# VH-VL binders against Uncharacterized protein B0228.1, part 10

Target 1, 207 residues: Uncharacterized protein B0228.1, of Caenorhabditis elegans (q09220)
Amino acid sequence: AVVTPSIENHKMENASVTISKVPISHRPRGFTAGSDSKKLAVQRFKLLISDFLSDAQLSKSIDVAAVGMHKGKSMDDILDDVYTRLRRTLSTKQISELAKAQKGLVEDLDEKSAKLVKARVKRMIVYSFDPAAEQIHKYATRPSMAFALIAETINERFVGSVKDLIRDVLTPKEYDIFRKHYHPHIFKLDNIGNNTEAVRTTTHETF

## First folded at step 22 (VH-VL)

Design e3 (from z1 with light chain T92V)
Fold by OpenDDE, look of step 22:
Structure e3 (fold): chain C 207 residues (1-207), chain A 125 residues (1-125), chain B 108 residues (1-108)
Amino acid sequence: as target 1 above (207 residues)
Amino acid sequence: EVQLVQSGAEVKKPGESLRISCKGSGYSFTDYWISWVRQMPGKGLEWMGIIYPGYSDTNYSPSFQGQVTISADKSISTAYLQWSSLKASDTAMYYCARHEAYDYLWGSYEPFDYWGQGTLVTVSS
Amino acid sequence: SYELTQPPSVSVSPGQTASITCSGDKLGDKYAHWYQQKPGQSPVLVIYEDSKRPSGIPERFSGSNSGNTATLTISGTQAMDEADYYCQVWDVSRDHVVFGGGTKLTVL
C-alpha cells in the first residue's frame, strides 16, 4: 500500500497586506498659499527625499505634479508624466548615476526581481501620495494652493512613513540591496535619526 | 504610423567608405533608441551597437567596436551606420531597429518593436 | 559574453504544436523576446517579456521562461508560420543586446 503522501497544497493565502490607510486627518487647515510654497516644496524634497535633481528639474516636476493632481489624474499617470519630462532634461552625469544604480541592482538580484522591487517602490509612493492628490483635486482652486499642499505633504513624518512602508513591502535582502545602490545619492532612505545603523554596517566589514 | 525607412541598396568596392541611414517617422525620435543589426547571407541576427539620439550616446558590440561608427541627427530623425573602409566580409543585410528608452527609474527593458526594411550592402572586387 | 543557444531547426505538421527553445545561463532571471523573420523580410516582434503578445500577433503564439530556458510555443501551427525565429535578451552588465542563433521552423 504505497501511501501516496497527500501533498497538502498549502494554498499560500495571498495575505492581502491590508495596507491600513493611515488616515491623514489633515483637515484642510487654512492654507496660506504663500508665493514661496513651491520653493518650500523643492527644498523639502531635496532635504528629505532626494538631492539628485536640480532645483530647476524639481520645480518643473512639481509643476507637472500639481497640475496633474488638480486635474484629478492618477498618481501613477502623474509619476509617469513627471518621469517622461524629467528624463529629457537629465545630465549625462545623472544618467550615468542612474544607470550605475540600476546595473548594480540587477547584478545583485536579477532583471525580473529588480523590476519587481522598483514596481513595489513605485506603488508605495503612489499609494502614499494619493490622499494628498485627492485633497488637491477637491480643494485646490489655484496652482499656488496645490504647491502649498504639496509642500505641506512633504514633511519628515510623511516621508518617514513612506520609507517605512517601502521597507515593509520589500524583503530585508531586497531593501539592503536597493539601499546599497540608491542611497543616499539618488534616494535618501535612512531616517535622520538612524545615522547610527549606517555606521554599524561599515564596521562589520573591517573586522 | 511608426516607420523606420532605411537607405537603398549599396554596391561598393573594398576600401571604399560608406554611410547608410535610418529615418524614423510617426513618433518622437528622441524618446527611443536605435540599434543596428547585421545579417550576413544565410546567417543569423548580429547586434552591432546602439545610439541614444537624445544624448548622442553610443555603445558597440565588441566585435564591431572600432569597425563602424554609429551616429544620429535628431533634427531630421535619422540614424547612421558608417564604414571608413569596407571589406568583402562586410557584405550583408543591415537593419535598424527601435526600442523604447530604457527606464532607469522603474527598470523596463523594451524589445525591438519596429524594424527598418533593411539595407543590402554588397562589397566585391 | 552572454550567449543564447537555439536549435538550428524544428519541424512540425500543420495543426500541431511547435516548440522552439532558447537556452542561456539563468535565462529565467531575464526577460526574453522573440522575433519572427520570413524570407526576404525584416524581423517582427512576436513575443516580448517572456509571454506577452504585441498587438496583431495571433493567440496561437505564446511564450514561457524558467530556469535556463525560454520557449516559444505555436499552437495549431499553420503554413504561414514557417520562418526563422530568434530569441533576444538584454545583457544589463555590458549594456548589450544578445540574439540567439536562430531556429528555422518548417511546416510539413
Scores: ipSAE 0.081, ipTM 0.690, lowest interface PAE 3.3, mean pLDDT 85
Fold by ESMFold2, fold request of step 24:
Structure e3 (fold): chain C 207 residues (1-207), chain A 125 residues (1-125), chain B 108 residues (1-108)
Amino acid sequence: as target 1 above (207 residues)
Amino acid sequence: EVQLVQSGAEVKKPGESLRISCKGSGYSFTDYWISWVRQMPGKGLEWMGIIYPGYSDTNYSPSFQGQVTISADKSISTAYLQWSSLKASDTAMYYCARHEAYDYLWGSYEPFDYWGQGTLVTVSS
Amino acid sequence: SYELTQPPSVSVSPGQTASITCSGDKLGDKYAHWYQQKPGQSPVLVIYEDSKRPSGIPERFSGSNSGNTATLTISGTQAMDEADYYCQVWDVSRDHVVFGGGTKLTVL
């Protein structure tokens, strides 16, 4: 039931101009480019996207991605490079959890539908991040600048818009089943940033 | 060139142990799962089990669970099939075959794209 | 456990179209793969994901899968196509590989 996304909205997420979408009050104090930027990118990834991977696994994944983006590789190739390095570090427990999610997806849909759902989700991630990767290639003259730009890209509004695109590319049934097996442990799929105004008026912080 | 090269034919007696090998070359060994497949004389293909060499995870067909051991040594890109005590009924051709390791996040279960040349095991008194 | 059924044999004359079936419950919901095994040789993948041909496989090989039946079709059958043919699926719930019993294609 899902059509290939063709609307300009995901391109208009302000990703083409890499600016911070996270209020300054949410940044770690003493933030600077370099190793602090990579630590921030890891923290934001865990907060907004997934805490499934360890800090070391994420740090290595960001290194691989930054090199690929600096060299101007496509986001598809970058994700393949990242996964190639990452899978050699996955624990048996992590592999088992991913396999369980896949088996659940196939059981609730079927093998063919599950493959299509995953392909469409991946396509939305690739298309959403591709403009940011081009900006990093254009502007990152040092690895530390790539880390800062990656950290700035991973913000509540951008990640929320990617989650919205994922929901929109799937039927309601497909989305509910994908969410059932992958959320929140593998992927955080709820749009926390879109509905946090009431929470942000309390004493709680997001960091 | 991708190759799966199996160890040579074996003639054994009942009760003897045996380990046969399947060496992968021309590709990244840990990027693929390796299955062992039995073919008894004049019979069809029987899946015995599978190993992912990078994590030493295995899964056996119920017909072969406890009958054989599947293992791998990724430092030499080699998978193994092992019997602790052979029976005459183990007389067969044994193939190794690979399929792209499941991309646990985005991939799907892949077909077997390359097969070894086979190892003939003959068990007789 | 999931099972696949194939006819034991199929005979065709050279130039005819051969049709080899593989049957299983709701097989159309699974990807079917096909292997050719010539006498004394290892199996070779000829069709994957129901209907896709690997590089180097002649276009006379095609495949389909719907309902409970997958079909391997060889048009313009040649003597060199004489072989055993096996269908294969994954039983994803059990993480198992399932082969059909095989079909001997004879070209007379």
Scores: ipSAE 0.483, ipTM 0.756, lowest interface PAE 2.8, mean pLDDT 84
Fold by ESMFold2, fold request of step 24:
Structure e3 (fold): chain C 207 residues (1-207), chain A 125 residues (1-125), chain B 108 residues (1-108)
Amino acid sequence: as target 1 above (207 residues)
Amino acid sequence: EVQLVQSGAEVKKPGESLRISCKGSGYSFTDYWISWVRQMPGKGLEWMGIIYPGYSDTNYSPSFQGQVTISADKSISTAYLQWSSLKASDTAMYYCARHEAYDYLWGSYEPFDYWGQGTLVTVSS
Amino acid sequence: SYELTQPPSVSVSPGQTASITCSGDKLGDKYAHWYQQKPGQSPVLVIYEDSKRPSGIPERFSGSNSGNTATLTISGTQAMDEADYYCQVWDVSRDHVVFGGGTKLTVL
């Protein structure tokens, strides 16, 4: 659609919230190095993105991602590494739920459209996280710093921007069908405080 | 190197039971799906059913539901096709075939990327 | 219950372009895959997702899929291309694999 070409032109402006430089003193309040930062990342992931995965599954996924980002691997490779490890831990129920979502997406769209929708969603996630991964590689001198930076990246504003980009890269029909089968049990696609977000983005004085 | 090695040719009589095998090597057996495909003499390919070794589930073609049993033993990376009572009409070549890599989140329905060498089953009096 | 139809045979002279069709209701909404089976051998994947070639498949093999028809095209057909060719799709609503009836390609 016409919107898709506009999104490509605005990839950097609309999708990315650059993580700030490494703090000069201490990580976010209430944390110590290592384990506490990872626990925060897990909590934020479950609140903002998905509670489909267990704490143990998320904790391991963050370990894999942090190592990959620290080593400077591409986000494509990091996501592949995460999913390769994660799928060995999925329960029968989790696999069934993912299969059901995929089947529903294909039934409501068609096989080709469903594949394109999923490819566009994955591409936006990769694009959105690349700047943060680059900062982690350049600035995180130790594993505990990578956990802290990941936790800082997973915040309402950044996650909301990624969700907005996913919505913008899909047609309204594609988005509605994707949301129908994946939201909220696999992906949380609504922004926290949706009414506030909508008001903030309009030009009308409707506060 | 990915390989699917099937058990050898079988000559059987009507009413006998039979189990043929398909051993996968060179890949993670539980990460891939295995189908069985029948080819009757001079005829085309017929999909019989599929097994998901990672969670031990099966799905059968309507034509073969209740006619055969598909199973797997993941400890030895082997899929099986079984008959409790063979008929002369079961005379055919039987292939196992692997579906391309499956990703439950980003993947989709995949083609057959590797095939076994086939097992000829002959059922005659 | 999804069905695929292929012509039983196609004949071409060496060097000519062969076209093998596969027909099904709204087939263009599905990904079509193609397998080559030479006499006495196992099938081999030659085209997947309508038009993609696996590693090791010659560029003279190509594919297309639109409307109700998918087509496997072999340009510069060689004697070694003589084989049976099968199209295949998924019937997603049933989680079933569906093969076409096969087409015997003769090169003479």
Scores: ipSAE 0.434, ipTM 0.742, lowest interface PAE 3.2, mean pLDDT 84
Fold by ESMFold2, look of step 22:
Structure e3 (fold): chain C 207 residues (1-207), chain A 125 residues (1-125), chain B 108 residues (1-108)
Amino acid sequence: as target 1 above (207 residues)
Amino acid sequence: EVQLVQSGAEVKKPGESLRISCKGSGYSFTDYWISWVRQMPGKGLEWMGIIYPGYSDTNYSPSFQGQVTISADKSISTAYLQWSSLKASDTAMYYCARHEAYDYLWGSYEPFDYWGQGTLVTVSS
Amino acid sequence: SYELTQPPSVSVSPGQTASITCSGDKLGDKYAHWYQQKPGQSPVLVIYEDSKRPSGIPERFSGSNSGNTATLTISGTQAMDEADYYCQVWDVSRDHVVFGGGTKLTVL
């Protein structure tokens, strides 16, 4: 996975090199590929990204994402597909919480600025995950490999670098307002270990 | 092809009840919100309220809160506007209109892309 | 409650450019949408998100939105463009739809 020299030197790594070292070939004792890999992806998602969604909702979202990645869809389209399927399973309470966050974002910014903030956040997610999605398309010949590769991608270092990119693409005011309404319930924006080390990790490793 | 087909014109007396309908076809009904819009004779468009058919939840304009009931039956892709007791001042054209269900995560609020043909309601003594 | 103001009427000669304004506080911070309503017909979306045209709407229809004013512009105005025009926004904080009062475009 490649983003920066450390971070940025992750971006410069050839994606094919990263995939050739995918964890599936070094499977731990007692690990069953496929279902266990999806459960791991769900657990990592809840820990690092969001616990807003239930295990069932996340499992289905990962299924949609895996299908999209297997078919070679862009990450932008994959995120749209995930939301389109997900919204039909959200509870009334979850919809209300999302609506409240959006209304707060618009109230503190304005309708156009809120859309731009959200578009920039989505762009950073797409930018960060697109290379991994392309590698999954090229190398995941089995569903179990796609889930394992997804679970491997969702790790502290990589997710932390995505969060730092999101912070960097927004002004301080925009970030504070977005964070106020979305963090931590809808979207976790702090790195585990919030400190100078996290900043160093995102500027150095990013994966 | 997307269509919103409304029930026919109504002639009523003050005090009578009425329910008019708006049937959607050619699209996934629960992927869209449905609003009701009043247009009094010779006047402009007035938003009355909106229903989210997927959740059977409503939001009303303050001017119409408590004056009408908006509902939907998603099994037949139909939204309803209902009065328990009509007044002469309810004489108007009533439109239903849809807009894409808001993507609260990545999207913005959408315009009304399709409108019903209108239902003329006449309330006279 | 957010309010939109439109002139009651605008008159143009055939072939001229018509401009229909819609005014509101900080309207440029909102997406403005425009609907055309011909006599005896339902409204039709002609401009959305300030300046975008739906499929099937002639290129002579355009829109802008800046400051407190959104403008619907019809270049090369034709007799068939004679209609009432409404601007619309969302009052997002209240989750309400707001229409302007409408503008009657007369082509004479």
Scores: ipSAE 0.533, ipTM 0.791, lowest interface PAE 2.5, mean pLDDT 84

Design e4 (from z1 with light chain K30R R94K)
Fold by OpenDDE, last read:
Structure e4 (fold): chain C 207 residues (1-207), chain A 125 residues (1-125), chain B 108 residues (1-108)
Amino acid sequence: as target 1 above (207 residues)
Amino acid sequence: EVQLVQSGAEVKKPGESLRISCKGSGYSFTDYWISWVRQMPGKGLEWMGIIYPGYSDTNYSPSFQGQVTISADKSISTAYLQWSSLKASDTAMYYCARHEAYDYLWGSYEPFDYWGQGTLVTVSS
Amino acid sequence: SYELTQPPSVSVSPGQTASITCSGDKLGDRYAHWYQQKPGQSPVLVIYEDSKRPSGIPERFSGSNSGNTATLTISGTQAMDEADYYCQVWDTSKDHVVFGGGTKLTVL
């Protein structure tokens, strides 16, 4: 009796991580002057996401993003457009810093793994901003409205959720390595107020 | 259409200086890096060095460090390879090749998608 | 320094499949690119990122990369495919380009 080993089809349960789209309750609050909204967006970006870029660089990037969103471009295309423009304006220092981070990432991982990690991060950003982009496309009739909506989107809760998502889609090792090379200057990966966890890791090495 | 056009063949004597050129057209010159590649007669491809014309950043192979100078003039979309003093051993075909600037945020290192037609350099006494 | 090793020559009959290998330490962790060079011509990119084909490259060209070996495969090899083939990677730690020694493909 040749016992045919039943190849248990391990159903890889595609854990559809139902990433709950945080409903952007954009109540159109009062029309802040388009310039003020843009400034606010820049400031919030620097505070919550990254202070790597100058105000001027961010301002221009927001312009590109706003126009792209208004026109209904995909967030992926918008990010590419932003980067294409941005790379031409980066300082030598900024380039060096990015290069260093990338080299570190590749050293700790490998070229392919590093690319995948970056791709996952990009995908999470795109995913998170898609609802805002759609809203802007549908409702923003003026550039000022687009800026306002962008500024409103860039808040602690939203950015926190994006950071959490990035953490969740990376392995712990990948995340730690990514954080090692990109945090905090290129990317602020820590949530505002979670200062408590940084203290715990330093105490265990002294014993 | 994207093109890399190199300067013509050169015949030189040992000890002479030489500068050859590679002109890009049909694309944004500052969005790409330019590498120089040597191929000695009947031999393989040897990477010499690279330049990012946007910032004039250069990197050399250890074998060619100090032996040649790579430069670029972005105003005319041209990269250069220069010798201060040629040797007979410098006799070879020289290619320029482009690759897209590295996307440090999302991308990876890119291949050489376009090559110049090559510049033959002959150094003989 | 990172090094890539290729066989100096490969021979194949018309219509048969040619395989050209490129070996390097943990090469599978890197993206390999392949170039074709015909006599008296400039190199042409035929495969990039291990297995991607540029526009205009025939479908008979394919690539793979795993472990320590990248492979360029030419199915249904034609006389026109006779050329030198070079693999290439980036040493990202130094931002250096590394070429293999090249393989001469002869179509018999």
Scores: ipSAE 0.770, ipTM 0.900, lowest interface PAE 0.6, mean pLDDT 89
Fold by ESMFold2, fold request of step 24:
Structure e4 (fold): chain C 207 residues (1-207), chain A 125 residues (1-125), chain B 108 residues (1-108)
Amino acid sequence: as target 1 above (207 residues)
Amino acid sequence: EVQLVQSGAEVKKPGESLRISCKGSGYSFTDYWISWVRQMPGKGLEWMGIIYPGYSDTNYSPSFQGQVTISADKSISTAYLQWSSLKASDTAMYYCARHEAYDYLWGSYEPFDYWGQGTLVTVSS
Amino acid sequence: SYELTQPPSVSVSPGQTASITCSGDKLGDRYAHWYQQKPGQSPVLVIYEDSKRPSGIPERFSGSNSGNTATLTISGTQAMDEADYYCQVWDTSKDHVVFGGGTKLTVL
């Protein structure tokens, strides 16, 4: 049987990164316009979140997300747009692996509990990313700046905080079952960072 | 706006082959799943099997495994149900039905949201 | 293999409440869906995920599911509600669709 999950489960909150309103010549270190920023976002995603998707699949997903954030779409709508695009590009091997994970989750929990687990995971991703998406909408004057902001958002501290939120909203049993079927190939759940706190920080503008 | 349009009624003799069709319109065909459902005269609904057109994968009810072939041509948004050798007991109404859009975190194992108009197959000597 | 059982018929007077049951082992752990089929017509989804109503379905249709029994309830039953009603679940262990045998609702 084939079950079609979505990439949106891997998006994360921009809690540890502050966007500066500085002219291009005064950008904070790490801002890169265009293709280099997107490649960096892909590399960081594969390192911290998942290497399940190909570079091309990730690059397109980031394109869709960046456009949606620039337009001010809700994170729920952005995740749906990304899923709609990705669904058509998955290989038979990827589909089989996702279907097995989904089936395992349902078998080890039950149909209703599995749906609730996935809904809670999605809710935490949306919760984590909504503020960052709003910040990108208000501050990214061009789509290429959205790539840089996305790449900066995908860091150990932020990704670690999203993983901690996911663990906190599931019972230990639910988390163990979710991890059993999804980690590490589909979704990296191990905490790598030196700080796992999920709180958002405020960093004042600098020049 | 979403529609499933099935091929017309068929009158056949035992031993003949038959392929009936179900054409989807008003949606992205490869983003949804199509089931075939049999209803014998005066009887209830019987699920025959499902195809995932985007992946060309099928899953059959044990009662119909080896009895029929389910296939799809995604280039024309059409699913098929096929018999290699019809029997008189194949006389029935056949429906195709679509499963609702799968939301990757909310929806697993969804209901049939749209049904075709049905294809009456009559197999008689 | 997972099985669903429905009564073959239910009769009610106009304006009364009709209850159509669907029974299965631990059915409350599964989402139950309900279809209405009027004579000569294709089935129409009337309740999904136990109790949710699709757009265009009258509020007098409701559903519940707990333990081993799901119930479709039609309050203020009208003559136009005469139809066959089918419950449906997934057998998630086999990725199979399972229908109940159907219930003929008569409004006398």
Scores: ipSAE 0.440, ipTM 0.742, lowest interface PAE 2.9, mean pLDDT 82
Fold by OpenDDE, last read:
Structure e4 (fold): chain C 207 residues (1-207), chain A 125 residues (1-125), chain B 108 residues (1-108)
Amino acid sequence: as target 1 above (207 residues)
Amino acid sequence: EVQLVQSGAEVKKPGESLRISCKGSGYSFTDYWISWVRQMPGKGLEWMGIIYPGYSDTNYSPSFQGQVTISADKSISTAYLQWSSLKASDTAMYYCARHEAYDYLWGSYEPFDYWGQGTLVTVSS
Amino acid sequence: SYELTQPPSVSVSPGQTASITCSGDKLGDRYAHWYQQKPGQSPVLVIYEDSKRPSGIPERFSGSNSGNTATLTISGTQAMDEADYYCQVWDTSKDHVVFGGGTKLTVL
């Protein structure tokens, strides 16, 4: 009686992590001049997300994003558009830094795993900005309004939630590796105030 | 339509210099990398090196490092492969091929989606 | 240096399934791409990222990649499929391209 081992197809139940969309309460604060709003967005971006890009690069990226959002483009397409344009303006140093980070990520993981990690991160960003994009598409009648809404969206709470989401969708190992190569210069992954450099004392237990 | 058009066949003597070209059209030239691939008669494909025309950044296979020079003129959407001194062993078909610029943030390395028609180089005494 | 190994030749009868293998260390961790080259022609991309088909490539072409081996499969092989096939990967550590040695597919 050849007991055919029933390969129990453990259906990995895709735990649909119900990512609770944090409602972006965009209270229409007084429409600061579109230029001021954009500057604010740039500043907040640098402070909270990344200081890798120059002000000029960020300003232009925000322009592209604002226009895309206003036109109702998907955030995925918007990010691709932003990157496509941005890559043409990157300095040699910036390219080198990105390349280094990518190489490190692939070395610590592998090509496929690295791509998946980046894809998950991108997806979380897209997911998080979708509500803002929808709001801009629906209500922004002028580019200046889009800038204001973008600036309002980029705040500590929102960015913190995005960072947490990224952490949650990656395994601890993936997150640590990603952080190792991209934080803080390319991506600020730590929340403002959590400067606790957890000195992971690698207790080298000298056996 | 995307096209990579290479320069015509070359017949040279050992010791002569040569530059062959690959002109891109139908796309943004600076958004793609260009690789050169050698194929000796009856042999397989050999990657020689690559250039990103947007930054004129080059990388070579160890086997071809110092043996050839890869360059590009983005103003005319043209990549070049150059020898300072040809050898008989350089007799081969040479292809240029493009792939999308690497997205260091979100992407991966891309395949060669378009190839030139090839340039036959014959080096004989 | 990273190396890819292919069988030098594969033969198949018309209508049968052809399988061309490409072997490399932990190849399954890398994306494999496949190119077809007919005599006197330039290579043509037939499979990218292990299993994706470019526009215009027949559905009979498929690919897989796991462990140390990538496989190009041609179902219902036709005479027109007679060609050399090359697998390719990127060595991301060096930003180098690596080709396999190529496989000549003969349709008998």
Scores: ipSAE 0.789, ipTM 0.910, lowest interface PAE 0.6, mean pLDDT 89
Fold by ESMFold2, fold request of step 24:
Structure e4 (fold): chain C 207 residues (1-207), chain A 125 residues (1-125), chain B 108 residues (1-108)
Amino acid sequence: as target 1 above (207 residues)
Amino acid sequence: EVQLVQSGAEVKKPGESLRISCKGSGYSFTDYWISWVRQMPGKGLEWMGIIYPGYSDTNYSPSFQGQVTISADKSISTAYLQWSSLKASDTAMYYCARHEAYDYLWGSYEPFDYWGQGTLVTVSS
Amino acid sequence: SYELTQPPSVSVSPGQTASITCSGDKLGDRYAHWYQQKPGQSPVLVIYEDSKRPSGIPERFSGSNSGNTATLTISGTQAMDEADYYCQVWDTSKDHVVFGGGTKLTVL
C-alpha cells in the first residue's frame, strides 16, 4: 500500500505577543433577524473595514459567519469557512490584487516574517470578535438573529479599537510594511475622518 | 481517498506529439494547484510548471517555458502536460503533484502533499 | 534564479543519526520542505515548514532551518530509510518551485 502523508494547516498566532480583549458595549441592543440587518452589516463593513469585496460576496460571507457563530464554532474555524466559500467567487482582478499584496509583504520582510505578521493580524480579528460570537451563541434562537449583532459590532469605535490592536501587536517596521501593501484597498487601517496616516493612541476602548 | 492517477507509459519517436494526463479524485480539484515535475533517468527532481485549475492560469519554469504546454479541464478534474515535438532528451519520468490552493489572505506557500504514480516517456529513434 | 545545493550522498550505519543538508542564500528566511523517494516510487513528503511532520511520518525524522542551511535529521536510522532525499522551497519573487539536487542516503 502506498502511504502518502497528509499535511495539516499549521497556521498559528505568534505566542510572544500578549493580547488584551477589546471592550464591548455595556448596553445590549435588542436582537432582530432579517435581511435589513444583513444589508446594514454589509454597508458598515464596506465603509469601515474594506470595499474590496462585492455586496454579494459580503452577504454570503455574513451568512457563513452567522451560522458558525450560532453553532458555537471557533472564530478561527469561522474565518476559514468564510474564506473557503469566498475563494470560489473571487475575480481574477481580486486574486491578482491579493497576490500582489502578499508578494510585496514577503519581498519587504521575508516568507516567515510575512506569515507571522498575517497570523498576528488574524489573531486580533479573532480576539476582537470572540465576545460578539459568544453573545450570538448564547442568545440567538436562529442564525438570522446574528445579523443585527454583527451589524452592531461593526461600528467606528469598535473597528478603530481593532485597528489600534493590530498596530500594537506589530513592530513599527512590520506595521508600515503591512500597511504599505494592504491599505486602503484590502484593509482600511485609518479612521474614516482622517485624510492622513496619523498615529492613533494605543488604548483600550469601550463601545 | 485522495488520488492523482496519471496516464500510462509512452514510447515515442523524435518529432512526435504527446499529451499525458493527471486525473485528481477524492477532493475538490479547483481547491488545489497542480505542478508537473520531470525526473530524468538517474537524476533529480526538476519542477516544470504549475497550473491553477480554478482559473486555468499557468506559471512555467524558465527551463521549460515554450518547450511544453500545461493545461487542465476542471470538468473532468484532469491536468495535462503536452509536447508538440518530442526530443530524445525528453526521455524521463513525469510526475504530477498537488499543493493546497494558496489562501491569498491568511495562508502561506504550501508543499506537495500528494504525487501521481508517474508516467514514463521514452523517446528513441 | 534561486538555487539549492545538497551533498550527492550520505552514508550511516544502522541505528546512527543521519544528517542531510540543503544550502541556499538566506535559506533560513524561507520554509524548507523535504521529500523521500525510494527506488521506483513517487516522492513522499516527510518534513514541511522546516520542522513539521505530516501524519504517518515517524518521530525519528526531524528538521531545522537557519542561516543558509536546512537540515533533515533521521535518528536511529533504519534500512528502510535508504532513499533519495530532496529539499524544496518556493522562490517567492517568481512563484516558482525549487528543488535541491537530491541526496542518496545509504544505510550500511
Scores: ipSAE 0.492, ipTM 0.768, lowest interface PAE 2.5, mean pLDDT 84

